# VH-VL binders against o60147: the designs that were tried, part 221

Target 1, 175 residues: o60147
Amino acid sequence: MLEKNKYLYIFRHIQTNQVLLSQGNVLKKTALFQLPYPLQKPVAPNGMRPAKLRKDHWVPLLKVEFPNESMFQSVFMQLLNYRKYRSVQPLTSDLLKLPIPVRRRKIMRQEVPNTIADLADILNKEKFPENSVRLQLSDKSDSEYADWPPSVQIDSEEIKLSRGFREKTTVDEAR

## First folded at step 9 (VH-VL)

Design za2 (framework fv_gimsilumab)
Fold by ESMFold2-Fast, scan of step 9:
Structure za2 (fold): chain C 175 residues (1-175), chain A 121 residues (1-121), chain B 107 residues (1-107)
Amino acid sequence: as target 1 above (175 residues)
Amino acid sequence: EVQLVESGGGLVQPGGSLRLSCAASGFTFSDYWMHWLRQVPGKGPVWVSRINSDGSSTTYADSVRGRFTISRDNANNTLFLQMNSLRADDTALYFCARESYYYGTGWFDYWGQGTPVTVSS
Amino acid sequence: EIVLTQSPVTLSVSPGERVTLSCRASQSVSSNLAWYQQKLGQGPRLLIYGASTRATDIPARFSGSGSETEFTLTISSLQSEDFAVYYCQQYNNWPLTFGQGTKLEIK
């Protein structure tokens, strides 16, 4: 019995604070379909191709290790859907008062706190075994955006990653 | 516009093998996560397998793990399901389906019409 | 795995009537529930996702509601083309699972 695909990699955009979820340590340009607000001017003709991925603009936010693929796929899927549902909810009256560019900027700035809160909410609702989910963050203070259940163990060591989105010798340092 | 057309089904004896194909058209196939599902007449669909956009990640239902292999050829817009060690309970209509526009969502916006697989002596 | 139970198994109705179909999950699936319509000889057609969000090009007479373990699909005024089998599907937990279906037939 082999357990595979048990790591969730979460990246953030250095300028907009937008978040991308990935099943691998390297971002693929199809991940840009997760974004409600494109980073570049929207262009087509057909408009179904993802925007160009600028690898140097995405840095690791956190890495999550699950005990098995079923738990990983469940949490990954729930996180993507939390973000999808948030995008279709009515905006608050306070946000509607703002000009569109200012409104979008404020929404994008909240993606990191929202993603961390969403992850914690999912893990609190799922009844995973004690200490079965391991979190490793680039900045440990980001863990303070949420209260974590007993199933979560936060790594004392922060992720040591290059300025770009590509990882360097990281898997064996984080456990 | 968007079309998924399955083929490769047929009658096979227990222990045999079949390779199913799904020809995709009307969209950028390489951008989408794809699935195989199966359905016995009069019953609901059963999820079988999932593959990501570039084919580097695959997931299988417990009942088919180790026997079935999902793969894709993005150059030719084709999804495959290699089925080995077939059992009588693998008998079903097999569908390919596209995961919705925002990948990883887990629901299907387009399905093919299905290709029948019958495993019997 | 999460089991989805649909009720009734079959429902005999007349065009113009309001129809409500139920789907119950063995454990909470939050709002991660989709509804599909399947006609004879065809693959399923997406109607609703996120328990209540209507998919593109789906008529307004279709609506979904519910959360956690109890969900409903409502057709406000049944049309002749709506006689089909309807399936619910959860995408909260792996593996993905479907209900056994509710068949709408002509009374």
Scores: ipSAE 0.576, ipTM 0.811, lowest interface PAE 1.7, mean pLDDT 85
Fold by OpenDDE, second read of step 10:
Structure za2 (fold): chain C 175 residues (1-175), chain A 121 residues (1-121), chain B 107 residues (1-107)
Amino acid sequence: as target 1 above (175 residues)
Amino acid sequence: EVQLVESGGGLVQPGGSLRLSCAASGFTFSDYWMHWLRQVPGKGPVWVSRINSDGSSTTYADSVRGRFTISRDNANNTLFLQMNSLRADDTALYFCARESYYYGTGWFDYWGQGTPVTVSS
Amino acid sequence: EIVLTQSPVTLSVSPGERVTLSCRASQSVSSNLAWYQQKLGQGPRLLIYGASTRATDIPARFSGSGSETEFTLTISSLQSEDFAVYYCQQYNNWPLTFGQGTKLEIK
């Protein structure tokens, strides 16, 4: 039997706009491993991996429901790979012209739209059945960052912001 | 053993309403997307409505949109179909079905026995 | 919507015979096709999904093949319990649609 993991939650940092992926509606400490190692152990506002997870600094960006765990896992892993790929790409000449603090801020500002675009790109490539994936956004305007395939049905209602977590559903309780 | 048992069917006049129920057992109901389908005797099944795991998303066939409402009570492992403004062409055997979870999406791995709905003056 | 046409409408066969049922789609459904068996007084039972994958606890005598617009369900050796109506269903496009069914009856 496959595990009961059907929901992808994406959180954004309220100050840095960094993005964390979650397999549940509550952020776990292990989620911080998604962020790059700090050079000098900076705090979260510096755009690096913090020493501790401050759940109150993270708000939901979007929720994705998949029909089954296999589809979820496929998309989740691809998202991580996309992020990793970006992290090792050389900086553009435009970014290199900027002071390091400004550069970091600019890069972090792009994490939200990049993550959304990555998700859409992955879903477009997967060619899932029509209306097989349900997407709910905290801000519907964020859906404009990408073209979504027919497999995605965007919820007309926005998700309520809840720092560090979403209200548990029956599915979540079964995990 | 997975079981789906429909109830609530009956005879109703045009313009009337019915509420169908589907009792689920033998599996974690809240993990699965559920569907209603209907079938006229001697014909193939026709898809009617779908609901996701937590009930936050519903989809309807064009023929029933605005008249039918699908919902679920995960605490009591029950699926519902509220049918309003019923018409003669709504007459059919109504099935609840579970959308496959482990193998994929878009097909149904378990069905109930059905509950009959007859709309007639 | 995608229209699925099954053939034949009715097939009279004897136990032990090889049976081949056809399902044609009005447009491509890739491999997103399922087959169901329905006996009198019962709900449908899933046989095949993904055009060719046998569902859990389905006898090996049942097999599915095909892609795009042409699909086939084969029963290698018909058993007495196999007399029923068989339906194909596509899940490539919304709304989900079924064929009109093929009835297997005893010769």
Scores: ipSAE 0.028, ipTM 0.623, lowest interface PAE 5.2, mean pLDDT 87

Design za3 (framework fv_gimsilumab)
Fold by OpenDDE, second read of step 10:
Structure za3 (fold): chain C 175 residues (1-175), chain A 121 residues (1-121), chain B 107 residues (1-107)
Amino acid sequence: as target 1 above (175 residues)
Amino acid sequence: EVQLVESGGGLVQPGGSLRLSCAASGFTFSDYWMHWLRQVPGKGPVWVSRINSDGSSTTYADSVRGRFTISRDNANNTLFLQMNSLRADDTALYFCARESYYEATGWFDYWGQGTPVTVSS
Amino acid sequence: EIVLTQSPVTLSVSPGERVTLSCRASQSVSSNLAWYQQKLGQGPRLLIYGASTRATDIPARFSGSGSETEFTLTISSLQSEDFAVYYCQQYNNWPLTFGQGTKLEIK
């Protein structure tokens, strides 16, 4: 059995590329509160916060194993703060020239690389012990979005997690 | 009220085919993962197949892989199970079941009454 | 696959009695266990999920406990409508598996 209290799972939405953080390998409905709530009722894929959690619309982006729960909590909270900070930053002139739906899509597309970069930055600042943090990516190429500190050991194998389920086995078909 | 109603069961010879249907009502069908299970009288249920919300992903038990196909029509709130190359050991009562919409996955909050499938020469 | 073994196979009881059903897993399933009730001629009805959480509209007399490999379903005071077959089911690993069931019959 894995100790979920020291594991961070990051999921991405398959359509919007929005990102959700999770302490467990199964997303909770409450995770949706991480997403901004627009003035108008959002409808996926153009909405910011889906009305309901569609389990099959979220795929694992990466898994991080920390030495303990305290380190996990620290990084988790910092990630949320980074996201909040980014959300209140002024839009660039280039983005302002685009229609609102297109603008939203472009911003959402940056959520994955931004989140990965945020994680790396936070870990660089935390100065955890060497090889004390284990990182597993769904796509190994995603590791290229950031420079990782010595505290991070990147797994050679990609994360194997089925959408909305705790274990990926050979009986699962590709989703 | 959530309702699941199976149909399409019957008597078929070995090597034959059947198509089961499950009519769903009382909930937003397209939001839920659906399953087929089967049960031999006097035995516990056996999981057969799962399909995700939009039908893009399916999973099968080893015993039916390559022979059975699960699909869904969200526009008509219907779940299907195409059963080919049927064998005697496929004889059972077949249930459709809704996977729970709670934070976890893998259990079933609603079941139909079942449709009987008998494979016999 | 994970094998779930229920005991007893059959239990003869009277209304008002306390009933305890057991489910053992061949390996750890954490708390990923559900209980179902099945009456004759009907599909299963969800009673408990997460080992100890009652489903919606399930009477308080039903309770679940246990973790890892040992689980228990308890009916504090058996009612006449509770005579049925009860199944446990694990959802910790593929494939999903059920126990063989415990039949409650009237003494």
Scores: ipSAE 0.000, ipTM 0.581, lowest interface PAE 11.0, mean pLDDT 87
Fold by ESMFold2-Fast, scan of step 9:
Formats: structure tokens, sequence, C-alpha cells
Structure za3 (fold): chain C 175 residues (1-175), chain A 121 residues (1-121), chain B 107 residues (1-107)
């Protein structure tokens, strides 16, 4: 088992509010496959290949600690799948009335509240043990986007990242 | 066209070892999570192991943990499964499979043809 | 782990018939279910993911429906190339699990 597999990091883009999920505290360029709207011109015509990842444009939104890999993988898979299914749903009439560039900006800005709501929905359905999941948010007010189950403990501790894009955990091995 | 071709299966005695290979072509191998699955004739597939795009994260089924090691060589577009301390119940067709285009989504868009492993004395 | 039970185990059918295959999960998997087709001597082929989304290049006669614990794969007009074993797979919970399969054979 790898220790970093017990932590889920969620990052947000500072300009577009788009969200990326990561197994660990470093984003890989393959995470850009999660984006329906590329941040820069894609290498492939259909945008299926990752664009270049700019480390300074992504900041941590939240960190979730799970007591085991089974719970971590189940939640991580469900979050990615919620995101995929949302991308193929028909748009609301309100959004369809907007010009395409304005529409895309509004959709992208909704990713943070949508991701937080999805996470809470998954955790509510799974019925994990009380206080078994630890949630750390960069901005604690973001927890108000959803109602959390008794399995979730919200911490005030700062999210710690390793320098650069190195694959590191925030676990203190000396402890 | 996406292709995955497994090799390295064979007949081995209990306690023996085998190394399986999966040669990938037709896509950017280093962008995808890869899995090994196995199947006994007449039964459904059983998940065995997974590896992320750069090889830094691996996970194993409870039944193979400590005995099997998944690895990849992105320079040569090849996935490996090192199988040690083989048991009779490891007998199966072994498939490599590519996980869908989003990171760790859990369904497989392409599979190989399988390579047979028989553990018998 | 989540157990997937498929029914029927075997179906004997003729080309042109409508076929329905069922998959039942031991607990809710939301819509996180895929369907695969496997022909003798070949690896599985993805048909459906997300319970109802058809994979690339899969003919329109294949459709999926269902959610939570009850899922159905339908082939609206069976073709000769559709005789195969069909498997469902959940990706809601770890570890990933598959059903035991439904075999379609010629009547």
Amino acid sequence: as target 1 above (175 residues)
Amino acid sequence: EVQLVESGGGLVQPGGSLRLSCAASGFTFSDYWMHWLRQVPGKGPVWVSRINSDGSSTTYADSVRGRFTISRDNANNTLFLQMNSLRADDTALYFCARESYYEATGWFDYWGQGTPVTVSS
Amino acid sequence: EIVLTQSPVTLSVSPGERVTLSCRASQSVSSNLAWYQQKLGQGPRLLIYGASTRATDIPARFSGSGSETEFTLTISSLQSEDFAVYYCQQYNNWPLTFGQGTKLEIK
C-alpha cells in the first residue's frame, strides 16, 4: 500500500475556477484530461491530449484523508464519474440563451461548488464510520456548499504541499 | 488503432514465477492508467492490479498482494506483471487493459487478447 | 466487495429478436456500471459505460438502462455477430467487480 493513496487533493484554477482531482499533492499533466474546456490550445485537434500544465495557476481547494485505500479509491472514482456525466448532460435554458464564451465562463465557475456538492453526496451515500474522513479546506466557507454526513470531520489545519511538482505526501513520517 | 498484446504466460509449478508483458501501440501509453485482470474460463473477469500513468502509484487485489508486482516502461510502451509464489488458484487467462481517458475512472475502453497462465504440479 | 448477479445465465435466440440482459448489484452503484461483450478467443469489448452511454463505434441497437442496483442491456434486433458472452462491471466501489456473464447462443 502507498501512503499517498489515502489522500485526495482537489485543485482549482485561479482564473477559470475549473477543478482537477489528484491522487497526491502534485498535479500530473494527464489530469488535464478531466477538463471539458482546455486552458490553452490543445496538442490534439479534439482536445483529448493534455495541454501544458502551469503549476502556478493551480491552488489547493481541499484535501481529504481516508482511513484506507478502498474508501479513497471508491470516492475518487465516483467524483471523476460525476464530473464526466455532468459534461454530457443537456444545458439549461438559461445557459442556452447566453453567447458561447459567456456560457462557458459561467459553467466553469460552477465547478468548485459542484465538486464540493458531489463529494458530500458521495460521502452521504457511502455511510462510512463516524469521524473516519478528515476534510481540510483552503477556504473554510467552501464547506457551506453542502451538508456533510457524520463520517466527516472538518479540520482547520493548513494544506501543506511539496515544492514544485514533486510527488510527495503531507504525512510526517517522523511521527 | 489501439492495440494491447500480452505475452509471457505458460505452465509453471506451484511456488514458481512468471513475468507477463503487455505491448501497447496506437496511443500515447504514458498518458493512461493500466490494469491487469484475469479470467477463468466460463467466469467473469477478476481485477488483479493497476498502475498510474508515470508508475508512481500501484494497487493490488488482496489475493495477490505481496506476491505480484506491476510495473511499466513508458519509453518502450510496455506494461509488466511479475508473478512470484504462484498458486494453483492463480491459473487463468491474464489480460492487460487500458483505463478510460479520464484519470482513474474505473472502466476499460481497450483490452488485449489474453495470455494463459497454468499453475500445476 | 460488491457482487453483481447477471440473468439469465444463458439465452438461446434467433437473429432479429429483441434481447434483454439483466445485472443486479448487491448494493447501490449509482449509475457507475459498464457492459462488455466477449467473443471466444478475444478480450472483452466495451459497449456501454455510465449505465446508458454507448461507447465509440458501438451500434445503436445496443442500449443500456437502469440505476442503483438494477440494470438492463438491450439489443433491439440481434445480428449474427452479437452471439457472445456479456458482462456487467461496477466502478462505484473498490475493488472493481464483474458479473458472472450471460451467454447468447444460436437457437
Scores: ipSAE 0.263, ipTM 0.718, lowest interface PAE 4.2, mean pLDDT 83

Design za4 (framework fv_gimsilumab)
Fold by ESMFold2-Fast, scan of step 9:
Structure za4 (fold): chain C 175 residues (1-175), chain A 121 residues (1-121), chain B 107 residues (1-107)
Amino acid sequence: as target 1 above (175 residues)
Amino acid sequence: EVQLVESGGGLVQPGGSLRLSCAASGFTFSDYWMHWLRQVPGKGPVWVSRINSDGSSTTYADSVRGRFTISRDNANNTLFLQMNSLRADDTALYFCARESYYELTGWFDYWGQGTPVTVSS
Amino acid sequence: EIVLTQSPVTLSVSPGERVTLSCRASQSVSSNLAWYQQKLGQGPRLLIYGASTRATDIPARFSGSGSETEFTLTISSLQSEDFAVYYCQQYNNWPLTFGQGTKLEIK
């Protein structure tokens, strides 16, 4: 059977508000390399081994459904690029006056509004068919961080609390 | 050290099938996204297919979709490409390549030496 | 898809020379560009990613620069083992695409 890769799953950290992008509904440890401020120091930097993933600390933020895999891949890659671009921008003078830990917390808190704004910007530049991209949010008020193009349809239903209720995972890989 | 070794190429008639293998060593195979690419002499590489770390997600170039299937065996550190309904324009040297840890960031840090596939009557 | 055009197609140079290779994208790829070296009978070898970051074990004489649509690979003092074909690759947009290559040959 044909594989279906037309969903983008976006997660946020329960404590830091950092965001992770995923092509699947379950986060993989390699996704932690998306973070400019890691929650835990990676081991073996030259081996590119990621830090340990605490799945219980990440909750759904947004699910995006695309009409086909090509559009999904293009938007996903552009979102990763926007995050890289943002991480190298000069800090404001107000942020530079703060101690490093306080500064990083403020920057991390902005990842949710920034990611939503970036997604909207990408979708506004792409010329997708009307109502072809479906958004489902955990908190519908987060959609107000951006102006959406006609290609976007926002689901009236929020993502319900599914962690521990819908997805029952008791064990990780036993390897 | 990291090594990728392709095998399974050969001469085949149009409409025929081949199964390519890529044996990986020197790294934790199950942590990486893997790709197949192909190259005709005198031209640049062309992306063919990719598979994520656990094999649950696959993508294909438009020219091979429905004919090729990428798969992996993480227990034996092997990547596969099943090629069906082969055409003359599938003739190329086929490479397996490892993508960086960053999911779908798109550069390849290690490649194999390639295995030749010739589709000719 | 994004088309990458490399120039020149062939460059004849002597060891010790400073060499620059160009890659132009049909639309912006930000800094999401990699460079590879390929020798006869071998697979490509990663040299640079992120337009300017040198890969592991790549000699310091290799450097990359550029952004958006214009990129350059520089070899500061060409050595005999550097004669090969060089390819650029973008990973900004799907599908992933490569340039047609620049062949570096002995003068």
Scores: ipSAE 0.044, ipTM 0.647, lowest interface PAE 6.1, mean pLDDT 82

Design za5 (framework fv_gimsilumab)
Fold by ESMFold2-Fast, scan of step 9:
Structure za5 (fold): chain C 175 residues (1-175), chain A 121 residues (1-121), chain B 107 residues (1-107)
Amino acid sequence: as target 1 above (175 residues)
Amino acid sequence: EVQLVESGGGLVQPGGSLRLSCAASGFTFSDYWMHWLRQVPGKGPVWVSRINSDGSSTTYADSVRGRFTISRDNANNTLFLQMNSLRADDTALYFCARESYYEMTGWFDYWGQGTPVTVSS
Amino acid sequence: EIVLTQSPVTLSVSPGERVTLSCRASQSVSSNLAWYQQKLGQGPRLLIYGASTRATDIPARFSGSGSETEFTLTISSLQSEDFAVYYCQQYNNWPLTFGQGTKLEIK
């Protein structure tokens, strides 16, 4: 019994603001292929994902705790699918008017608010029990990107981890 | 080029055990979530178990939890399903399948041909 | 769990005909629905995902449509190699579930 499969970890790239989802508190290189890559499907413009997974370039954005694995899996799958659909949608006329480098930067910058809005939308569609989903953010102001349902309890404390969702080492030679 | 080949099925008495294997080739096995599904003739597939890319996370259908164990050997591109305390209603054709996308979209782009498991006295 | 009901259960058709297969979900699955083709002695083959996106190397005669609870797979001009069982699958909610299948038979 007792699996860790009830936590959703979301990471943000420190330079590009791109977002990656993970079932574990450590990102794996496979997370880079969250878009429909192996099927040769059209994806977002070049530059919307990092070329290499450098774990030191990713910091926690938020952590979600679900009461059971079934709820976690449903939300995780829906969130991945929202990201997938966003990646293949036609660009708006406003974005097409921008030079390519400016367009890519603007699209990448929007991943954090978009991911948070998508998460809230999914949780609003599901009829989960009150206070059954625990949300912990690195920056509480990010919760303002969406309206949260009664099922969500936002932690009073922000995430304070060095890399990934790992605590600082227990051995510290520096004083 | 992508191939999944199951083996290890057979006839076993109730309460017995079997270990299924799935040999993967033509892709980077360690990058994909892998699943076991089973199918009774004339019915649709039923999901049984899944395992993530490095084997650190496993999930089971309620009907097999505590009896089946999914595992993988990324060095040898092989997926396993250890089946214990087998029951008559575990009788089915067992498939391994690759989840189409690197981190869980829930649809399967490649399946094996299946290995038959019959649990009968 | 989400129940997927396919109709008809069996369809007898001739080559060249337009074929329409339906899949109904017991609750909304958005567009998170896939279609598979399974021939005797073989594992399922992915045809469509995301309700309407054709998988790699799938002929243009196969198309998918629908959203929420009502989905359709269409084969615009049936060929001899298309006689098989077709399954729909939802990936909106856990656990993953499949329909009971629609069998296409030669008339």
Scores: ipSAE 0.078, ipTM 0.653, lowest interface PAE 5.9, mean pLDDT 81

Design za6 (framework fv_gimsilumab)
Fold by ESMFold2-Fast, scan of step 9:
Structure za6 (fold): chain C 175 residues (1-175), chain A 121 residues (1-121), chain B 107 residues (1-107)
Amino acid sequence: as target 1 above (175 residues)
Amino acid sequence: EVQLVESGGGLVQPGGSLRLSCAASGFTFSDYWMHWLRQVPGKGPVWVSYINSDGSSTTYADSVRGRFTISRDNANNTLFLQMNSLRADDTALYFCARESYYEGTGWFDYWGQGTPVTVSS
Amino acid sequence: EIVLTQSPVTLSVSPGERVTLSCRASQSVSSNLAWYQQKLGQGPRLLIYGASTRATDIPARFSGSGSETEFTLTISSLQSEDFAVYYCQQYNNWPLTFGQGTKLEIK
């Protein structure tokens, strides 16, 4: 079998509140495919590729450490499936009544609460051993978006990123 | 031109193993979620397994979980399906398919031609 | 899992005719429904996604409609290359599921 990191990193966009998942503390361009661009019915997402990753616009939201790779893969897969399912759901009648810019902003701002709630839901259903999962938040108040099971230990220590995450883009260097 | 070409199918006895390959060309393979699906003649396709763009996440249909393993080699643009403990009910034409370029869309914009797998004694 | 039922199972038609194929879901799939065309010896070809959006390079004679549990694929003027099996697929819920197919045959 292949050895993998036991860590899940979740990043937040500083302006839109959109969320990206990563298996390591380096955010790759392919992570942008997690985002529904544009944020409307499935019609639009199949038209154009997501924009290039701008690492300067993403900050760590939380980091989850799992006791083994099996537990990590189960939770990671379920989170991706929850996000996948949401990306193809039709808009509610209340959202459809809003102007397009207001509608998009409202959808984007829900990604942080939704992702945290999904993570907690998955962890509550999995019945992992007590204190076996370590949750580290950049802002501890974000833990209030959900009720956590006994398997989760919440830490308030700074999330450290690799040097590669902080490197300037080629475009920034060329200008 | 986007192309997906499956290989590795054949005749195998119950309890045996086969490894299917899917050679991808004409696109950036490492950017896409990939799936395996199978089809019995005269019936609709049945989803078997998926793998995300970097290979970090996989999911399987209940009927094959624990017996099949999906993997990918992004350096060589190849998708694999390792099939162990094969049963007569696994007999089908096996397709690899590319999920539309957004992760999480759930429809397949390109499929291969299929490779036949027959499990018989 | 969501069951998709297609009707008719087989349809005998002549070139130039308008053809309508139906797909019914056992529970709501909203508009998260795709249609594929499959010819003998070939893999499926994407025609429609999102119930009504034509995929790249698909002729205008193909159109999709419907929502929730009732969907239709219409071919406005059947061409000789359109004789094939057509499948609907939902992507509203995991696992992804397909209908049993509708076969278009030459009359």
Scores: ipSAE 0.000, ipTM 0.509, lowest interface PAE 12.3, mean pLDDT 79

Design za7 (framework fv_gimsilumab)
Fold by ESMFold2-Fast, scan of step 9:
Order: structure tokens, then C-alpha cells, then sequence
Structure za7 (fold): chain C 175 residues (1-175), chain A 121 residues (1-121), chain B 107 residues (1-107)
């Protein structure tokens, strides 16, 4: 649908602070492919291991409204590429000194500030028209993780999910 | 079945170099973090180095940092350990091991049989 | 680094006996402890992880318990194939460290 193509939703895991991106206000099971944790490895034959998507464990972090589909696609794909880039960067020496469970928890806690910073960086590089992008945050203080370009209008209004998001099973469709 | 087979060990004099190989089979090698460990007979294993799934990140034990280099060839399912400036205390049986995929891991679900490295004159 | 001390160093036992092996950490490792079995000429085999979770294809006679600094591996009824060296390993702190081992030998 057209409306879905103009909106980016970013969700946060209530326990780990891991982040998922969605082209709409409904999370699909395939969004789990974005996570390096907890499905570190191995990947099952014929794709990722069957992991349960617990919709009740994910809450909206932010919503971005774009004036057209091409701007949405550009930003969405760049965010996925930034996440891939971050996942392969060398860990700092201080992180490498930490126990593996502590290290992973610290890395996961940084996904919210990192995702917000990545979004702002992409929007600064794209040079979109002034006030053409609307950013809604569940918590307005999260906007402080980055400097935003003139193209962005920031609102702190509640992000409304599609009816049935919390009422659905842990997967949208059988695989 | 999962198999890890080490090779490349041998006798070398102090200051010399060796390159160890670990041939992996029975699993998708490119999906796993891999490690090198070493063991002196009669003692417990000692962790040496790890490498992530795509080879972009590596870590070393303090005793080998700057002398050893871990690498991998995912196209040929092979893990490597380049050992330079070898010392008598590097003498050990060297194992490659696969890190388990469970969250919060740091344990090894499969190990090879080891390849012996002896540093002496 | 965290030092793991295993006891006893050597244990002489007969098949059918219940055996308990101890591993003590120099500081808390929570439940982040694994146990391995190593036979002569072979690499280690994972038995237990998370202090008490049995690995795939490991017989039910093997069980682990403990937390913080004191851990135990129990073999409820020793079989002939269980004569080996057993190592504990912590993965709570870097660097990863192993105990010195407990050797089970036939009485």
C-alpha cells in the first residue's frame, strides 16, 4: 500500500534495546533477519533459524513520515546498510576486555542511540527540502542523540500502531 | 556431521614461523565465530585468538598479540593461524574450535583433534 | 584473570560408582561455566554449559550444578567410556580460562 511506502517505523525491544526497522506499523517475522543478537549463529538450512517474533516485546521507538516513496526507500535502504556496516566493525579494546554476555548487553544497549544517530546522518546527507520529513518520537529526549537537519520536523506525539498489532499471534503468517 | 581438521604444525626453531590451517566441514562455516586454542600435555587448554563470521574482527591473547594473525577463507571453509617470532613457550598442541550459536556464548561446541607445534633448537 | 581450580587432581574409581568433580573460581563467574571431557589423542568434547545445561547428545548421567564460585560436575553411574580428563571453563571474564583438569582413572 502507498501509505506504508511513506512511513518508516522503528521498534525497540523492551528488555534488550535491540532495534527493528519496519516499512509499516506491523512487524513481520522477516524483520528478525536484521538482528545479530540473539540469533548469533548457526543459521538453519533454508535461511534463518525459526525464531519466535514476540510482538508484545517490541514498542515503537520512532516513526518517520516521508513526502514520497523514493525518499522513503532511499532512507530505509541506507539505514539497513548502516546497520550491516556497524555489525562488521572491529570492537573497541575496552569492549573486548568485557565478558561476552556483558559485552553483548552493552552493544545491544547502544542500538537505540546508534540507530537515531544513523538516521540523522542519512537525513543530513540527503539534503531534503526544509520541513519535508516528520519525525515522531515515543520519548522526545531520544532526539538528543543526534543533530537534525532543517528537513526534519520533530514531534513527541504518541505513535499509533495498526489495530491488531498487539492482538496478533507472534508471527504475521505461517512460513 | 561437524568436523574440524587442523594441519600445518611441526618442529621449528625459535624466531621461526608456521602457518596452521583448520579445514571445516559439515556446517555453514561462514555463519560461525571461530577460535584457536592451545594445550600443553597434562595442562588445561589456553585461549589464543578468535575471529568473527566474516573475518572483519579479531582478538588475541596478550601473550601472542603482535606475533600471531588469525584469518579465514569462507569460500574454502578454512581457518588460519599465522604464527611469527615463535618462542619455546609457544610449544603446544593447537586446536581450532567452533563457538556455540546460543546467546551469551563463550563455550566451544566442537573442537578439532589438534596439530602439534614444537619450538626448539 | 580468573583462576579455576579443580579438585581432586586425580580420582581412581570403579564403573558404576557416583563421582563428583569440583571447580572453584577465584572470583564470581555467575553461571557462565562449561565442562568438557577430553580423551587421550582427542580434542575436548562439550558436556555442560551455563553451569547446568547438558549439551546435545550428552548422556543423562552427566549433570552440572553450582553458581558464583563453586561448581560441581556429577556422573551418576560411571561407565567404562567415562575415564578421561575433565576441564571446567569460565566465560564470564576475559580472557577465557580453563581449570587444570581432573583425571578419572580406573581403580
Amino acid sequence: as target 1 above (175 residues)
Amino acid sequence: EVQLVESGGGLVQPGGSLRLSCAASGFTFSDYWMHWLRQVPGKGPVWVSWINSDGSSTTYADSVRGRFTISRDNANNTLFLQMNSLRADDTALYFCARESYYEGTGWFDYWGQGTPVTVSS
Amino acid sequence: EIVLTQSPVTLSVSPGERVTLSCRASQSVSSNLAWYQQKLGQGPRLLIYGASTRATDIPARFSGSGSETEFTLTISSLQSEDFAVYYCQQYNNWPLTFGQGTKLEIK
Scores: ipSAE 0.006, ipTM 0.485, lowest interface PAE 13.2, mean pLDDT 79

